# Ledger of designs, part 39: VH-VL binders against Glutathione S-transferase TCHQD (TCHQD)

Target 1, 266 residues: Glutathione S-transferase TCHQD (TCHQD), of Arabidopsis thaliana (Mouse-ear cress) (o80662)
Amino acid sequence: MQLYHHPYSIDSQRVRLALEEKGIDYTSYHVNPITGKHMDPSFFRMNPNAKLPVFRNGSHIILDTIEIIEYLERIAEVSSGIEDATFNREVVEWMRKIREWESKLFTLAHIPDNRRLYVSKFLRMVVIARMAESPDLASAYHRKLREAYDTEDKLKDPGALRRSKDHLLRLLDEVETKLEGTTYLAGNEFSMADVMLIPVLARLSLLDLEEEYISSRKNLAEYWALVRRRPSYKKVIGRYFNGWRKYATLVKTWMFVRVRSLLRKY
Below, E stands for the ipSAE of ESMFold2; O stands for the ipSAE of OpenDDE; V2 stands for 0.75 times the mean of E and O plus 0.25 times the DockQ between their complexes.

## First folded at step 17 (VH-VL; framework fv_lutikizumab)

Design m1 (from k1 with heavy chain S56T; at its last look DockQ between E and O 0.86; V2 from the best seeds 0.85)
Fold by OpenDDE, look of step 17:
Structure m1 (fold): chain C 266 residues (1-266), chain A 120 residues (1-120), chain B 107 residues (1-107)
Amino acid sequence: as target 1 above (266 residues)
Amino acid sequence: EVQLVESGGGVVQPGRSLRLSCSASGFTFSSYWMNWVRQAPGKGLEWVAYISSSGTYTYYADSVKGRFTISRDNSKNTLFLQMDSLRPEDTGVYFCARDEGSWYDAFDIWGQGTPVTVSS
Amino acid sequence: DIQMTQSPSSLSASVGDRVTITCRASQDIDNYLNWYQQTPGKAPKLLIYDASYLQSGVPSRFSGSGSGTDYTFTISSLQPEDIATYYCQQYYDYPLTFGQGTKLQIT
């Protein structure tokens, strides 16, 4: 089993958390979306949407995060002999609910404009370069380019930003309410619902929004403290983003982008 | 001054119960995860249990699971350890310790400990 | 459970000496390690957290390093007040576990 992912990718984090929680071994491939590696022709041919993560088991490729997680659940069941065939409906519902919030716009809106625009420009240049190198993929690259511009337009739309924020707030409020009655999101046991939520909280923390969105909610704050103590979190997210580590990780990537941009090596 | 003060230790016979208390002062007690750590005479440190800030989450070492109960009263800034079915191997100094951060278990504040002796 | 093996169990050194204590985890703990100092009759004191970060108020002669399973605690110049037992502690997984301790004495 192979996973193409990156620590910055929320969906990548979800899948990796699932893998770790289930104790499933996999080969890890880092594909940094900030540096434009997901636009490399070899990867792009496999995944023209250029979205992470990509899960591969032999000839079977899964691109959807929830589908990947479900697939992993099945693997785990088969290996354990525990025919718990019934995906807890509540777990699935939470997974879907959490997935409905798109973090990209929200994240970008909370990145300083100078950095955001710099990376955006860089990535556009990467796409243009790749397009020139692989004319057969030109149409798909054009689509990605258009998406980039569309994203910029959305970032200029206060309504869109507000909707994203409101969606998050509603989600977190629902979570807060749920956690009043249960230890974890979908009950008293850790589940894939938690796997879906944890990266969202991690993103908020990364954006220095923990106080506003997490700490302000009593149950969620404790929940957040709890889940961060799990080995899966420490391995998948903590390694990169806990405390001072987030700066090291971000600076490294930023410097890489700057150097490439300066050298016009796209 | 940030301080933790343990109390309730003593000498008890095997099978008996003891309740330890840890009084916190100088900080917002309700904001911190708390722990009990014990040290047998002449031995090293052994983590016993943690409790989350509000008391919602608890976890125990296997050696005390089912016998010990960690709890807290945030209104009184007090941490508790109910110890039931005590055994000689439970003998030692019991420390309450505060987690420094919300995501990592580094104990930055300790009490001076309260001695517990379980002997026939 | 993650076992922490500390070495040596005891150490004697002179004032001004460089002292090194090692802690090995039974598995990769990804720098989720703390070091404590316990003077006789006192409670432990946090010195290093997250393998290499000095706790506030702790003298700079104390340091920590390492990765994976192997970690090192160092006193660059041993002082008389450093007579204590030192413990490593992992917080990668529960239960939290300590090393067996290193008793440090001054010759």
Scores: ipSAE 0.898, ipTM 0.949, lowest interface PAE 0.5, mean pLDDT 94
Fold by ESMFold2, look of step 17:
Structure m1 (fold): chain C 266 residues (1-266), chain A 120 residues (1-120), chain B 107 residues (1-107)
Amino acid sequence: as target 1 above (266 residues)
Amino acid sequence: EVQLVESGGGVVQPGRSLRLSCSASGFTFSSYWMNWVRQAPGKGLEWVAYISSSGTYTYYADSVKGRFTISRDNSKNTLFLQMDSLRPEDTGVYFCARDEGSWYDAFDIWGQGTPVTVSS
Amino acid sequence: DIQMTQSPSSLSASVGDRVTITCRASQDIDNYLNWYQQTPGKAPKLLIYDASYLQSGVPSRFSGSGSGTDYTFTISSLQPEDIATYYCQQYYDYPLTFGQGTKLQIT
């Protein structure tokens, strides 16, 4: 099994957490969306929306995060000979509810404008270079370029930003209430619902928003501390972002983008 | 002054029980996860158990699971270790330790320790 | 459980010497490692967390490095007050485990 992903992508983290919690072996291929690597023609031909993650097991290619996790549940069921208890109705309902929160707009709204615009310009230049290099993919690259401008328009809409924040607040309040009665999100056992939520909390931590969104909620704060003790978190997320590690990771990523832009390496 | 003070250690026969206490002062006790760590005479350190800030989550080393119970009373700033069915291999100095935060699982504040001897 | 093996179990060095202690994990622990100093008759003291970060108030002569399964702790210029036993502790997975300790003495 192969996973095309990047450690900073929320959906990539969700799939990797699922793989690690289920003990499923896989081959990891990093594709960094912040630096434009997801726009390279070979990857783009396989996945013209340039979205992560991409899961592959033999002839099975699955692009949707929840569908990938459902497939992984089936693999775990076959290998163990028992149905995975973590894939029940309440788990699925939580997974879909958590996925509905639009994390891209929220994330971009919390990046300093000058840094965001620099990365945005870099990515547009990558798309333009790829259109020139691969004319057979030009319409798909044009669609991706249009998406980038549409995202910029949404960032100028204070209503869209407000709705994303309000949605997150409602989600976290619901989680806080649920955790009053259970150890984990969908019961007293760790499940794929937790796998969907943990990367949201990690994103808030990455943006230095723990105090506002997590620490203000007693049950959620303690839950966040609990789930970070898991080896799956430490391997998938903590490796890059645990505590002070996140600042080293962010500096390295920014320098990589600046060097590639300076060298015109698209 | 940030301080942890253990008490309740002593000499007991195998199969008997002891209850250790750890009194906290100088910090907001209810905001920190707490641990017990022990050290056999002339030997190294062994982690025993943790308890979350609210007391909701606990976890134990296999060597003590089912015999020891960690608990806390946040209104009295006190951590406890109930030690049942004691064995000679439980002999050692027992430290309470504060988790620095959930990121590093490092023990930034320790008590001075209370000795426990289990012998017939 | 993750086993932590320290080397050497004891050593002697002179004041001013560079001292190096190693810690090996039974699996990759990706810098999820802390170092402690224990002076005889006292509680341990945290020196280094996450393999290489110096705890507040700890002298700069102490340092840590390493990756994967192999980690080192260094005292750049040994002082008389550094006589102690030193322990590594992993926090990749529970139960948390310590190395068996390295007893440091002055020649």
Scores: ipSAE 0.801, ipTM 0.916, lowest interface PAE 0.9, mean pLDDT 88
ESMFold2 (binder alone), look of step 17: mean pLDDT 93; pTM 0.946

Design m2 (from k1 with heavy chain G101S S102G; at its last look DockQ between E and O 0.84; V2 from the best seeds 0.84)
Fold by OpenDDE, look of step 17:
Parts: C-alpha cells; sequence; structure tokens
Structure m2 (fold): chain C 266 residues (1-266), chain A 120 residues (1-120), chain B 107 residues (1-107)
C-alpha cells in the first residue's frame, strides 16, 4: 500500500491518522503541493485533479478521503477477524459533515497576502512550465490554472469568506455540543470521526487561530488537548506542526519556493 | 507565586484507603491538566494519573487502575487522589504536577510531595 | 509501554567537567522527551522539554539532543549545585514513563 501525501494536506493528515490508528503499514511518498510537486507529469497523469492524498493498493487507486478511510476500515476488520465492519452510522455522518467544510479558502484567507500571492504565482508558473513539457496533459493543466484563478477570485469575495467562516463556526459549535455528552465525537470511543476533525483543529492551530476557535469552546479545548496526546497525532501532525516545529517546516518550504522562483526553476 | 502543596499522606495498613490533596495557587488551576507522580523510597519516578482541566478526562497507570481515582475541584483549586485498596508497593512520596501549557506532557510545576507509607 | 533506559545509573565528575547522560527509548518517540532534575529531598524540576528545548529559567549549561530512540542530556560545565538525580521522561505514549534516573555526584 502506498500513500501519496503531504503533511500540509488536511486530507492527507486524515488518511495518515487513520492508518496509524489502525496500525496499517504503508509506503509514504511526500508530494508537496506548495512546491508544485503534485503537478509533476508522472503524478499528474495518475491524478489529474492534483489533489492529495492518493491511496494505492496494487492496481486499486482511491482518491476520496472518506473512501480511503472506509477501505482501511475494511482492511483492519479482515485482519482482526471482527466481522462487525459496519461503520457506526453516527461515525459516517460526522465524517461527512466534517468533510463538507472546505478548508482551502479559509486557510488561504488567513495567510498573509504577500506570501499567498507569491506561492500562487509560483504555482501558476509551475503549471505553465509543466504544460510546455507535457503537451498531452495541457488540457488538464489548463484546468488547474483556471482553478487557481478562480480561487483568487473567491478570496476577493467577502461573502465567500464569510460563508466559509460561518460554516466552520457552526461545525465547531455542533462539535462542542456533542462533546458535552461524549468523550469523543461519535461516542466514548475514538473513531474515524475524530480522525476527520483533528486535522481541522490542527489547521486552526497552525494558523494561530486556536484561541479564537478552539480555546473559546470548553469541551473542544479539552478534546483538542486529549487527541493531541495520541501517538497517531504526534506522528502525523505533531511532528511537523506542534509548537516551534511549525515554523521550521514552513520556513523550509518557503525558502524552497523562493529559491526556485529566483532561479526561475519551475 | 505558582505553587502546589500536597497533603493527606500518612501511614496506613494494606487494604486501607487514603485521600491525597493538592492545593494550587498562583495560577489559573482550571486551565491546566494535572498529574500525580509518585516515587518509591530510593527509587525513580512513576507517573500515576492525569486529569484534564475540567476533569472530563482521566487516565491511570495500570499499577493503580481500578484502585486510585484522580479528581479535582476547580472552585477550590484542589486536586485529589483517592487511593483505595492500598498495597505496600504504593509506598512512596506522591507529587502533584502541572502539565506545561500546550501539548507538552512536561511537568513544569511540582509540589514538594506528601509521603504515603503502606505497611502492616 | 515504552521503556526508558537511562545511562549511566550514577556518575561522579568534577566541577567544570562536561557531563553526559543518555536515555534510550524502547521505540521511536520522535523527540517527545523531557529531562528533569531532582535534588535530594526536593521535587523534580523540569530542565528540558521536547528533547532539546531549555525550560525558562534553566541555566544554559544544560542541553539536550537526540532523535528517534536515543537522546542525550549534557551539562557543559558541572557546578556544585548540579548534584542531583536526573530523569528522562517520554510523553510519546501513555503511560508516561521515566528513565530509572542518573545520580550525579561531584568528586
Amino acid sequence: as target 1 above (266 residues)
Amino acid sequence: EVQLVESGGGVVQPGRSLRLSCSASGFTFSSYWMNWVRQAPGKGLEWVAYISSSGSYTYYADSVKGRFTISRDNSKNTLFLQMDSLRPEDTGVYFCARDESGWYDAFDIWGQGTPVTVSS
Amino acid sequence: DIQMTQSPSSLSASVGDRVTITCRASQDIDNYLNWYQQTPGKAPKLLIYDASYLQSGVPSRFSGSGSGTDYTFTISSLQPEDIATYYCQQYYDYPLTFGQGTKLQIT
């Protein structure tokens, strides 16, 4: 089993958390979306939407995060001999609910404009370069280019930004309410619902929004502290983003982008 | 000044119960996860239990699970350890320790400890 | 449980000496390690967190390094007040576990 992912990718984090929680071994491939590696022709041919993660088991490729997690659940069940493979309905509902919030716009909106625009320009240049190198993929690359411009337009839309924020607030409020009665999101046991939520919280923390969105909610704050103590979190997210580590990780990536830009090596 | 002060230690017979208290001052007690750590005479440190800021989450070492109960009263800035079915191996100094802020399970503030002796 | 093996169990050094203590985890703990100092009759004191970060107020002669399973605590120049037992502690997984301690004495 192979996973193409990156620590910055929320969906990648979800899948990796699931893998770790289930104790499933996999081969890890880092594909940095910020540096444009997901636009490399070899990867792009496999995944023209250029979204992470990509899960591969032999000839079977799964691109959808929830589908991947469900697949992993099945694997774990088969391995354990436990036939009760049916995802708790509540777990599935939470998974879907959490997935409905798209983090990309929100994240970008909270990145300084100078950095955001710089990366955006860089990625566009990467796409253009790739188009030149692989004319057969030109149409797909054009689509990605258009998507990039569309994203920029959305970022200029206060309504869109507000909707994204409101969606998050509603989600977190629901979570807060739920956590009043249960240890974890879908009950007293850790589940894949938590796997879906944790990266959202991690993103908020990364964006220095923890106080505003997490700490302001009593149950969620404790929940967040609890789940961060799990080895899976420490391995998948903490390693890159906890405390001072987030700066190291981000600076490294930023420097890489700057150097490539300066050298016009796209 | 940030301070933790343990109390309630003493000499008890095996099978008896003891309740330890830890009084916190100088910081917002309700914002911190708290721990009990013990040290047998002449031995190293052993983590016993933690409790979340509100008390919603608790976790115990296997050696004390089912016998010890960690709790807290945030209104009184007090941490508790109810110790039931005490055994000689429970003998030692018991420390309350505060978790460092954030994600660190580092104990940045400790009490001076209260001695517990379990002997026939 | 993650076992922490500390070495040496005891050591003696002279004032001004460089002192090194090692801690090995039974598995990769990814720098989720703390170091404590415990002077006789007192509570432990946090010196280093996250394997290499000095706790506020701790003298700079103390340092930590390492990765994976192997970690090192160093006193660059031993001082008389450093007589204590030192403990490593992992917080990668529960239960939290400590090394057996290193008793440091001054010759």
Scores: ipSAE 0.889, ipTM 0.944, lowest interface PAE 0.5, mean pLDDT 93
Fold by ESMFold2, look of step 17:
Structure m2 (fold): chain C 266 residues (1-266), chain A 120 residues (1-120), chain B 107 residues (1-107)
Amino acid sequence: as target 1 above (266 residues)
Amino acid sequence: EVQLVESGGGVVQPGRSLRLSCSASGFTFSSYWMNWVRQAPGKGLEWVAYISSSGSYTYYADSVKGRFTISRDNSKNTLFLQMDSLRPEDTGVYFCARDESGWYDAFDIWGQGTPVTVSS
Amino acid sequence: DIQMTQSPSSLSASVGDRVTITCRASQDIDNYLNWYQQTPGKAPKLLIYDASYLQSGVPSRFSGSGSGTDYTFTISSLQPEDIATYYCQQYYDYPLTFGQGTKLQIT
């Protein structure tokens, strides 16, 4: 099994957490969306929408996070002959509810404007360079370039940003209420519902938003501290983002973008 | 002044029980996860158990599971360790320790320790 | 359980010397490691967290480094007040485990 992913991608983290919690071995291929690597021609041919993660098992390619997790559940069941009792209707309902929150606009809106615009310009230049390298993909790259400009326009819409924030607040309030009665999101045992939620909390931590969204909720704050003690979190997320580590990771990424832009190596 | 003070240690025979207390002051006790760590005479440190800030989550080293119970009373700023079915290998100094920030599972504040001797 | 092995178990050095203590984990712990100082008759004191970060109020002569299974703790210029036993502690997985300790003496 092969996973094309990156540590910053919420859905990549969800799939990696599922793999680690189920004890499934996989081959990891990093594709950094902030540096434009997800638009290299070879990856773009496999995944024209440039989405992460991309899961591959033989000739089977799966892009949807919940479909990937359901596939992993099936593989684990076939291998062991035992169905996981913690993967039930309530878990699936939580997974879908958490997925509905639109994280892209929210994330971009919380990046400092000068850095966001610099990265946006860099990525647009990468697309232009790739069009020159791969004329057979030019129309797909043109569509991607248009989408980048449309995204910048949407970031100027305060109504869209407010709706994303309000959705997150309602989701976290519902989680807070549920955690009053249970250790984990879908009961007293860790499940794929927690796998879907943890990367949302990690994103809030990465953006320095813990006080506003996590610490203000007593049950959620204690839950967040609990789940960070798991080896799956430490390997998948904490390796890159635990505490002070997040700043070293961000500096390294920023330096890479600046150096490639200065050298005009796209 | 941030302080942790253990009490309740002593000399007991194997199979007996002992209850340790840890009194906290100078910080918001109910906001911190707490731990017990022990040290056998002339030996190193051994983690024993943790308890979450609300008391809802606990976890124990295998050597003490089923015999020791960690608990807390946030209204009295106290941490407890109930030690049942004591064995000679439980002999040592018992420290209570505060989890530093929730990110590093590091102990930034320790009590002075209370000695426990299990011997016939 | 993740076992932590320190070396040396005991060490003597002179004031001003550079002192190095090593800690080896039984598996890769990805820098999830802390260092403590325990002076005689006292409780342990946190010095270094996450392999290399200095705790507030700890002198800059103390440092930590390493990766994977192998970690080092260094005192750049030994002082008389550094007489203590030093412990590493992993936090990759529970139970949390400590090294057996390194007793440091001044000659």
Scores: ipSAE 0.784, ipTM 0.909, lowest interface PAE 1.0, mean pLDDT 88
ESMFold2 (binder alone), look of step 17: mean pLDDT 93; pTM 0.948

Design m3 (from k1 with heavy chain S56T G101S S102G; at its last look DockQ between E and O 0.88; V2 from the best seeds 0.85)
Fold by ESMFold2, look of step 17:
Structure m3 (fold): chain C 266 residues (1-266), chain A 120 residues (1-120), chain B 107 residues (1-107)
Amino acid sequence: as target 1 above (266 residues)
Amino acid sequence: EVQLVESGGGVVQPGRSLRLSCSASGFTFSSYWMNWVRQAPGKGLEWVAYISSSGTYTYYADSVKGRFTISRDNSKNTLFLQMDSLRPEDTGVYFCARDESGWYDAFDIWGQGTPVTVSS
Amino acid sequence: DIQMTQSPSSLSASVGDRVTITCRASQDIDNYLNWYQQTPGKAPKLLIYDASYLQSGVPSRFSGSGSGTDYTFTISSLQPEDIATYYCQQYYDYPLTFGQGTKLQIT
C-alpha cells in the first residue's frame, strides 16, 4: 500500500492517523504542495486534481478520505483479527460532519498576504514550466491556474471566511458538549471520529489559534492534551509540529521556497 | 513559590491499603495534569499514573492497574493516590509531579516524596 | 513498553571535565525524550526537554542531542554541584519510562 501525502495536509494527516492507529504498513511518498511537487507531470497524470492524499493498493486508487478510512477498516479487520467491523453510525456521522468544515480558505486567510502571494506566484511559475514540459497536460494545468486565481478572488469575500469561522465555532461547541459525557468523540473508545477531528485541532495550533478556539473550551482543551499523548499523533503530526518543532518546520519550508524561487528551480 | 508536598506514606503489611496526598501551592492546580512517580530503594524512577487537569482522564502503569486509583480535588489543590492490595514490590518513595505545559510530558515540579514500605 | 538503556551505569570524573551520558531507546522515539538530575536525598529536577531544549534556570553547561534511538547528555565542564544521578525519560508512548540512571561521582 502506497500513500502520497504531506504533513501539512489535514486529509493526509487523517489517513495517516488511521493507518497508524490500525497498525497498517504502507509506503510513504511525500509530496510538498508548497514547493509545487504536487504539480509534477507524473503525479498529475495519476491525480489530475493534484489533491492530497492519494491512497493506492495495487490497482485500487482511492482519493476520498472517508472512503480510504473505510477501506483501511476492512483490511485491519481481516489482517489483525480484530472484529471492529464497519464504523458504527455515530462514528460515520461525526466523520462527515467534521469533513464539511472548509479548511482551505480558513488556513489561507490566516497566512500573511505577502507570504501567500509569494508562494502563489512561485506555484504559477511552476505550472507554466510544467505546461511547457508536458503539452499533453496543458488543459489540466490551465484548470489549476484558473483554480488558483479563483481562490485569490474568494479570499476577498469576507462572507466566505465568516461562514467558515461560524461553521468551525458550531462544530467545536458540539464537540465540547459531547466530550462532557464521553472520553472520546464518539464514545469512551478512540475511533475514526477522533482521527478526523485531531488534524483540525492541529491546524488551529499551527496557526497559533489555540487560545481562541481550543483553550476557551475546557473539555476540548483537555481532550486536545489527551490525544497528543498518542503515538499516532506523535508520529504523524507531532514529529513536525509538537511545541517548538513547528517553528523550525515553518522556517525550513519558507527558506526552501525562497531559495528555489531565487534560483529559478521549477 | 511553586510547591508540591506529599504525605500519607508509612509502613504497612501486604494486602493493606494506604492513601497518599499531594498538596499544591503557588500555581493554578486545576490547569495542570498531575502524575505519581515512584522509586524503589536503590533503584530508578518508575512512572505510576497520571490524571488530567479536571480529573476526567486517568492512566496507570500495568504494575498498579486495578489496585491504585489516582484522583484530585481541585477545590483543595490536592492530588491523591489510593493504594489498595499493596505488595512488597510497591515499596519505595512516591513523588507527585506536575506535567510541564502538556507538550513534552515532562515533570517540571516535584514534591520531596513520601516513603512507603510494604513488608510483613 | 519502550525500554530506555543508559550508559554508563556509573561514571567518575574530575571538576572541569567534559561528561557524556548516553541513552538508547528500544525503538525510534523521534526526540520525545527528557533528562533529569537527582541529587542524593532530593527529588528529580528537569534539565532538558524534547531531547535538546534547556529548561529555564538550568546552567548552559548542560546540553542534549540525538535522534532516533540514540541520545546524548553532556556536561561541558563538570562542577562539584553536578554530582547526582541522571535519568533519561521517553514520552513517545505510555507508560512513560526512565533509563536506569547514571551515577556521576568526583574522582
Scores: ipSAE 0.791, ipTM 0.915, lowest interface PAE 1.0, mean pLDDT 88
Fold by OpenDDE, look of step 17:
Structure m3 (fold): chain C 266 residues (1-266), chain A 120 residues (1-120), chain B 107 residues (1-107)
Amino acid sequence: as target 1 above (266 residues)
Amino acid sequence: EVQLVESGGGVVQPGRSLRLSCSASGFTFSSYWMNWVRQAPGKGLEWVAYISSSGTYTYYADSVKGRFTISRDNSKNTLFLQMDSLRPEDTGVYFCARDESGWYDAFDIWGQGTPVTVSS
Amino acid sequence: DIQMTQSPSSLSASVGDRVTITCRASQDIDNYLNWYQQTPGKAPKLLIYDASYLQSGVPSRFSGSGSGTDYTFTISSLQPEDIATYYCQQYYDYPLTFGQGTKLQIT
């Protein structure tokens, strides 16, 4: 089993958390979306949407995060001999609910404009370069380019930003309410619902929004503290983003982008 | 001054119960995860249990699971350890310790400990 | 459970000496390690957290390093007040576990 992912990718984090929680071994491939690695022709041919993560088991490729997680659940069941065929409906519902919030716009909105625009420009240049190198993929690259511009337009739309924020707030409020009655999101046991939520909280923390969105909610704050103590979190997210580590990780990537941009090596 | 003060230790016979208390002062007690750590005579440190800030989450070492109960009263800034079915191997100094942060299981504040002796 | 093996169990050194204590985990703990100092009759004191970060108020002569399973605690210049037992502690997984301790004495 192979996973193409990156620590910055929320969906990648979800899948990796699932893998770790289930104790499933996999080969890890880092594909940095900030540096434009996901636009490389070899990867792009496999995944023209250029979205992470990509899960591969032999000839079977899964691109959807929830589908990947469900697939992993099945693997785990088969290996354990526990025929618990019934995906807990509540777990699935939470997974879907959490997935409905798209973090990209929200994240970008909370990145300083100078950095955001710099990376955006860089990535556009990467796409243009790749397009020139692989004319057969030109149409797909054009689509990605258009998406980049569309994203910029959305970032200029206060309504869009507000909707994103409100969606998050509603989600977190629902979570807060749920956690009043249960230890974890979908009950008293850790589940894939939690796997879906944890990266969202981690993102908020990364954006220095923990106080505003997490600490302000009593149950969620304790929940957040709890789940961060799990080895899966420490391995998948903590390694890169806990405390001072987030700066090291981000600076490294930023410097890489700057150097490439300066050298016009796209 | 940030301080933790343990109390309730003593000498008890095997099978008996003891309740330890830890009084916190100088900080917002309700904001911190708390722990019990014990040290047998002449031995090293052994983590016993943690409790979350509101008391919602608890976890125990296997050696005390089912016998010990960690709890807290945030209104009184007090941490508790109910110890039931005590055994000689439970003998030692019991420390309450504060977690430094929400994800650091680093104990930055300790009490001076209260001695517990379980002997026939 | 993650076992922490500390070495040496005891150490004697002179004032001004460089002292090194090692802690090995039974598995990769990814720098989720703390170091404590316990003077006789006192409670432990946190010195280093996250393998290499000095706790506030702790003298700079104390340091930590390492990765994976192997970690090192160092006193660059031993002082008389450093007579204590030192413990490593992992917090990668529960239960939290300590090393067996290193008793440090001054010759």
Scores: ipSAE 0.892, ipTM 0.946, lowest interface PAE 0.5, mean pLDDT 93
ESMFold2 (binder alone), look of step 17: mean pLDDT 93; pTM 0.946

